VH-VL binders against q20498r280to473. Designs and how they scored, part 38

Target 1, 194 residues: q20498r280to473
Amino acid sequence: LELTDLYMRTGKKVPVIVEKCCASIEDQGIVTGIYRQCGIQSNIQRLRAKFDSGAEPDLHEFGQRDIYSVSSLLKQYFRQLPNPLFTYQAYPKLIEAFEKEDSLSEKVESLRFSLETMPEAHYRTAKFLMEHLTRLCKSKSLTDMTSKNLAIVWSPNLFRPPPTLNGADTHLLSGLNVHTAICDFFIENSESLF
Short names: E, the ipSAE of ESMFold2; O, the ipSAE of ESMFold2 at other seeds; V2, 0.75 times the mean of E and O plus 0.25 times the DockQ between their complexes.

## First folded at step 23 (VH-VL; framework fv_relatlimab)

Design u6 (at its last look DockQ between E and O 0.93; V2 from the best seeds 0.72)
Fold by ESMFold2, look of step 23:
Structure u6 (fold): chain C 194 residues (1-194), chain A 120 residues (1-120), chain B 107 residues (1-107)
Amino acid sequence: as target 1 above (194 residues)
Amino acid sequence: QVQLQQWGAGLLKPSETLSLTCAVYGGSFSGYYWNWIRQPPGKGLEWIGEIDHSGSTNSNPSLKSRVTLSLDTSKNQFSLKLRSVTAADTAVYYCARTREKVSEEWFDYWGQGTLVTVSS
Amino acid sequence: EIVLTQSPATLSLSPGERATLSCRASQSVRSYLAWYQQKPGQAPRLLIYDASNRATGIPARFSGSGSGTDFTLTISSLEPEDFAVYYCQQHFDWPFTFGQGTNLEIK
């Protein structure tokens, strides 16, 4: 369920579902509104069930009939992680580094240091995902998805405040803008951060 | 040459459980979704639900609380139970097949149909 | 739930005429729409899938067209055996739904 537990069980630092879905989207998903548009619900649920059972689904078939089911499932996978991709533990340091530093180089260095405190599975998966999103931005003229657009749809799936910080819906809503901004920064600067 | 043959009791009283079984001949049981569809007299068709070879099910939300779908892979059979029937459940019930392919939920083979009448 | 509305409810024609049957979806189903023929006392028979693909064994006089929300079944020259009830069905998402039917009857 948790990324670290999955790594210990499988020996793979990046989950198979993440690797396969990213590859599928880079192959067949250079389409309008990728990650913004939602797939067909029955396809999403069936695709998830195939991954959960250990079967390897035919992602080429899903890409032909409903590529948005692949992108929807990938977002759902990250949203449902017990410890978010950028972990509860690293969250305060990442927010502090992003908000406190006012120069680009200082911000990159401070964020890089904080990212390296994450468990190996989280670090490697974050690197993999951010590099995928950075590559996808090269196709924004075909997809209509800029780094900011990708950050808007991705950040809710990647960051959650620790329970001690999230006491009310108002506090969660206040944090959403910073999550988008830091996500956009990660997409734009992935090579220097990871 | 695939054939679907269905059977079960056709006359029920209110509150009883409808129970139908469908057997698959001349084809593979795996690689398909196995479905139940009903048609009230003089009305259109309503999808009830599906089951795959692993036993995973999905049902119409309007009926889900009363529906149980099951399979017997050793006999190539699948079954429908609908609990707590009323007169509104009077219909011809069909079993039907769909290929286990993405967005291919059209019904290519159908059973002969079983009229189930719910009376008092 | 995706509602499919068929028109007309009844279509009265003679053998040799062209029949045009319509199906409208309450939201886009892309091209994931099927058509069935049903005669009294029989199970439905698949005619068309993916909006325009004829099922195996279906005569060429049957054709389907459309995408999104508006779909059409055309029978180019009616044969006596074509007088029946016709249903559209979306195979887009759960729950899979059918139109209420068009009764194609002999004039």
Scores: ipSAE 0.613, ipTM 0.833, lowest interface PAE 1.7, mean pLDDT 91
Fold by ESMFold2 at other seeds, look of step 23:
Structure u6 (fold): chain C 194 residues (1-194), chain A 120 residues (1-120), chain B 107 residues (1-107)
Amino acid sequence: as target 1 above (194 residues)
Amino acid sequence: QVQLQQWGAGLLKPSETLSLTCAVYGGSFSGYYWNWIRQPPGKGLEWIGEIDHSGSTNSNPSLKSRVTLSLDTSKNQFSLKLRSVTAADTAVYYCARTREKVSEEWFDYWGQGTLVTVSS
Amino acid sequence: EIVLTQSPATLSLSPGERATLSCRASQSVRSYLAWYQQKPGQAPRLLIYDASNRATGIPARFSGSGSGTDFTLTISSLEPEDFAVYYCQQHFDWPFTFGQGTNLEIK
């Protein structure tokens, strides 16, 4: 389900799964390799099924036994969105704004403008997620996850080039590098961007 | 205390369908995964599959195409069907309980076992 | 599928001796390993879960240890009723699997 459709159905600008998983990770997920390590498959599938059915999973219990299932599910949720979090439509503008050689303040303003073109559900969910990751970076001594480390594991789940931008492996590798760099920038600068 | 009592036909011909039922006494049916496990004579144990209170199932990939798990919540019973049996399916079949808690898939209560023999 | 390999296959001891049974997993199961005892004509009986926690009603002479891939069940001083087959079982992920068993027999 597309984020805008979910917002229209529920009235919530940020999906419940995103809110609940981020809170759980901030509570119990200040552990080595959060978002890098994978959870147990059965726990991930059972947790996903509970959210899909509208049930209220006990995230404290999952956090006690397999917190990596919570973080794995959250990444999976974003990876499986039909339109990625930062949308196909905003993608070229975001990349262009990030790559332009401007002062920091000009780059922030250009990116902010491009982010504001996204549908409300995408904008609010991106703000929520980036602020979560920014807060999590304050615990890097406990998690071994710097903003750059988080960007490496998160960017593949947040950015997809539109299908019309298919290219060779070299192009894809360049795109993946820029996805990590822009994601890292978003995590480091979320307060000024959103 | 919780007790699991199982029953079903013990002698089958090849290609028939194995059908076993397990009844749960002295406890709640919800809050648990309900399992089937089998043990060929003189051999180890093989997990067949699980079903929860909502009817959601997961089965061993080695048997999945032939397995059907079901519940009757009004009678606190759950059942196993295994289609197209062969002599290789000869085993003692057990029903067993797992708590519906994260990563707690140990089997704390077991049925008495039912020997199912598939004739040659 | 996670393969559990138990050793030894057969352990012959006398009452009062210490028994040490091993279980090795083909990949890490963290601490999610259980041990069972099975006597002829009976269903398995849960002894240990989470590698080291005794199930309700299990005597203190039974203890479990290990994590990751290597696990041990120890019976500190064998009683006559302890001679049986012992199985390990991983409760880490689907499909849940058992070791092939260790037969603890009386000399």
Scores: ipSAE 0.673, ipTM 0.860, lowest interface PAE 1.3, mean pLDDT 91
ESMFold2 (binder alone), look of step 23: mean pLDDT 93; pTM 0.949

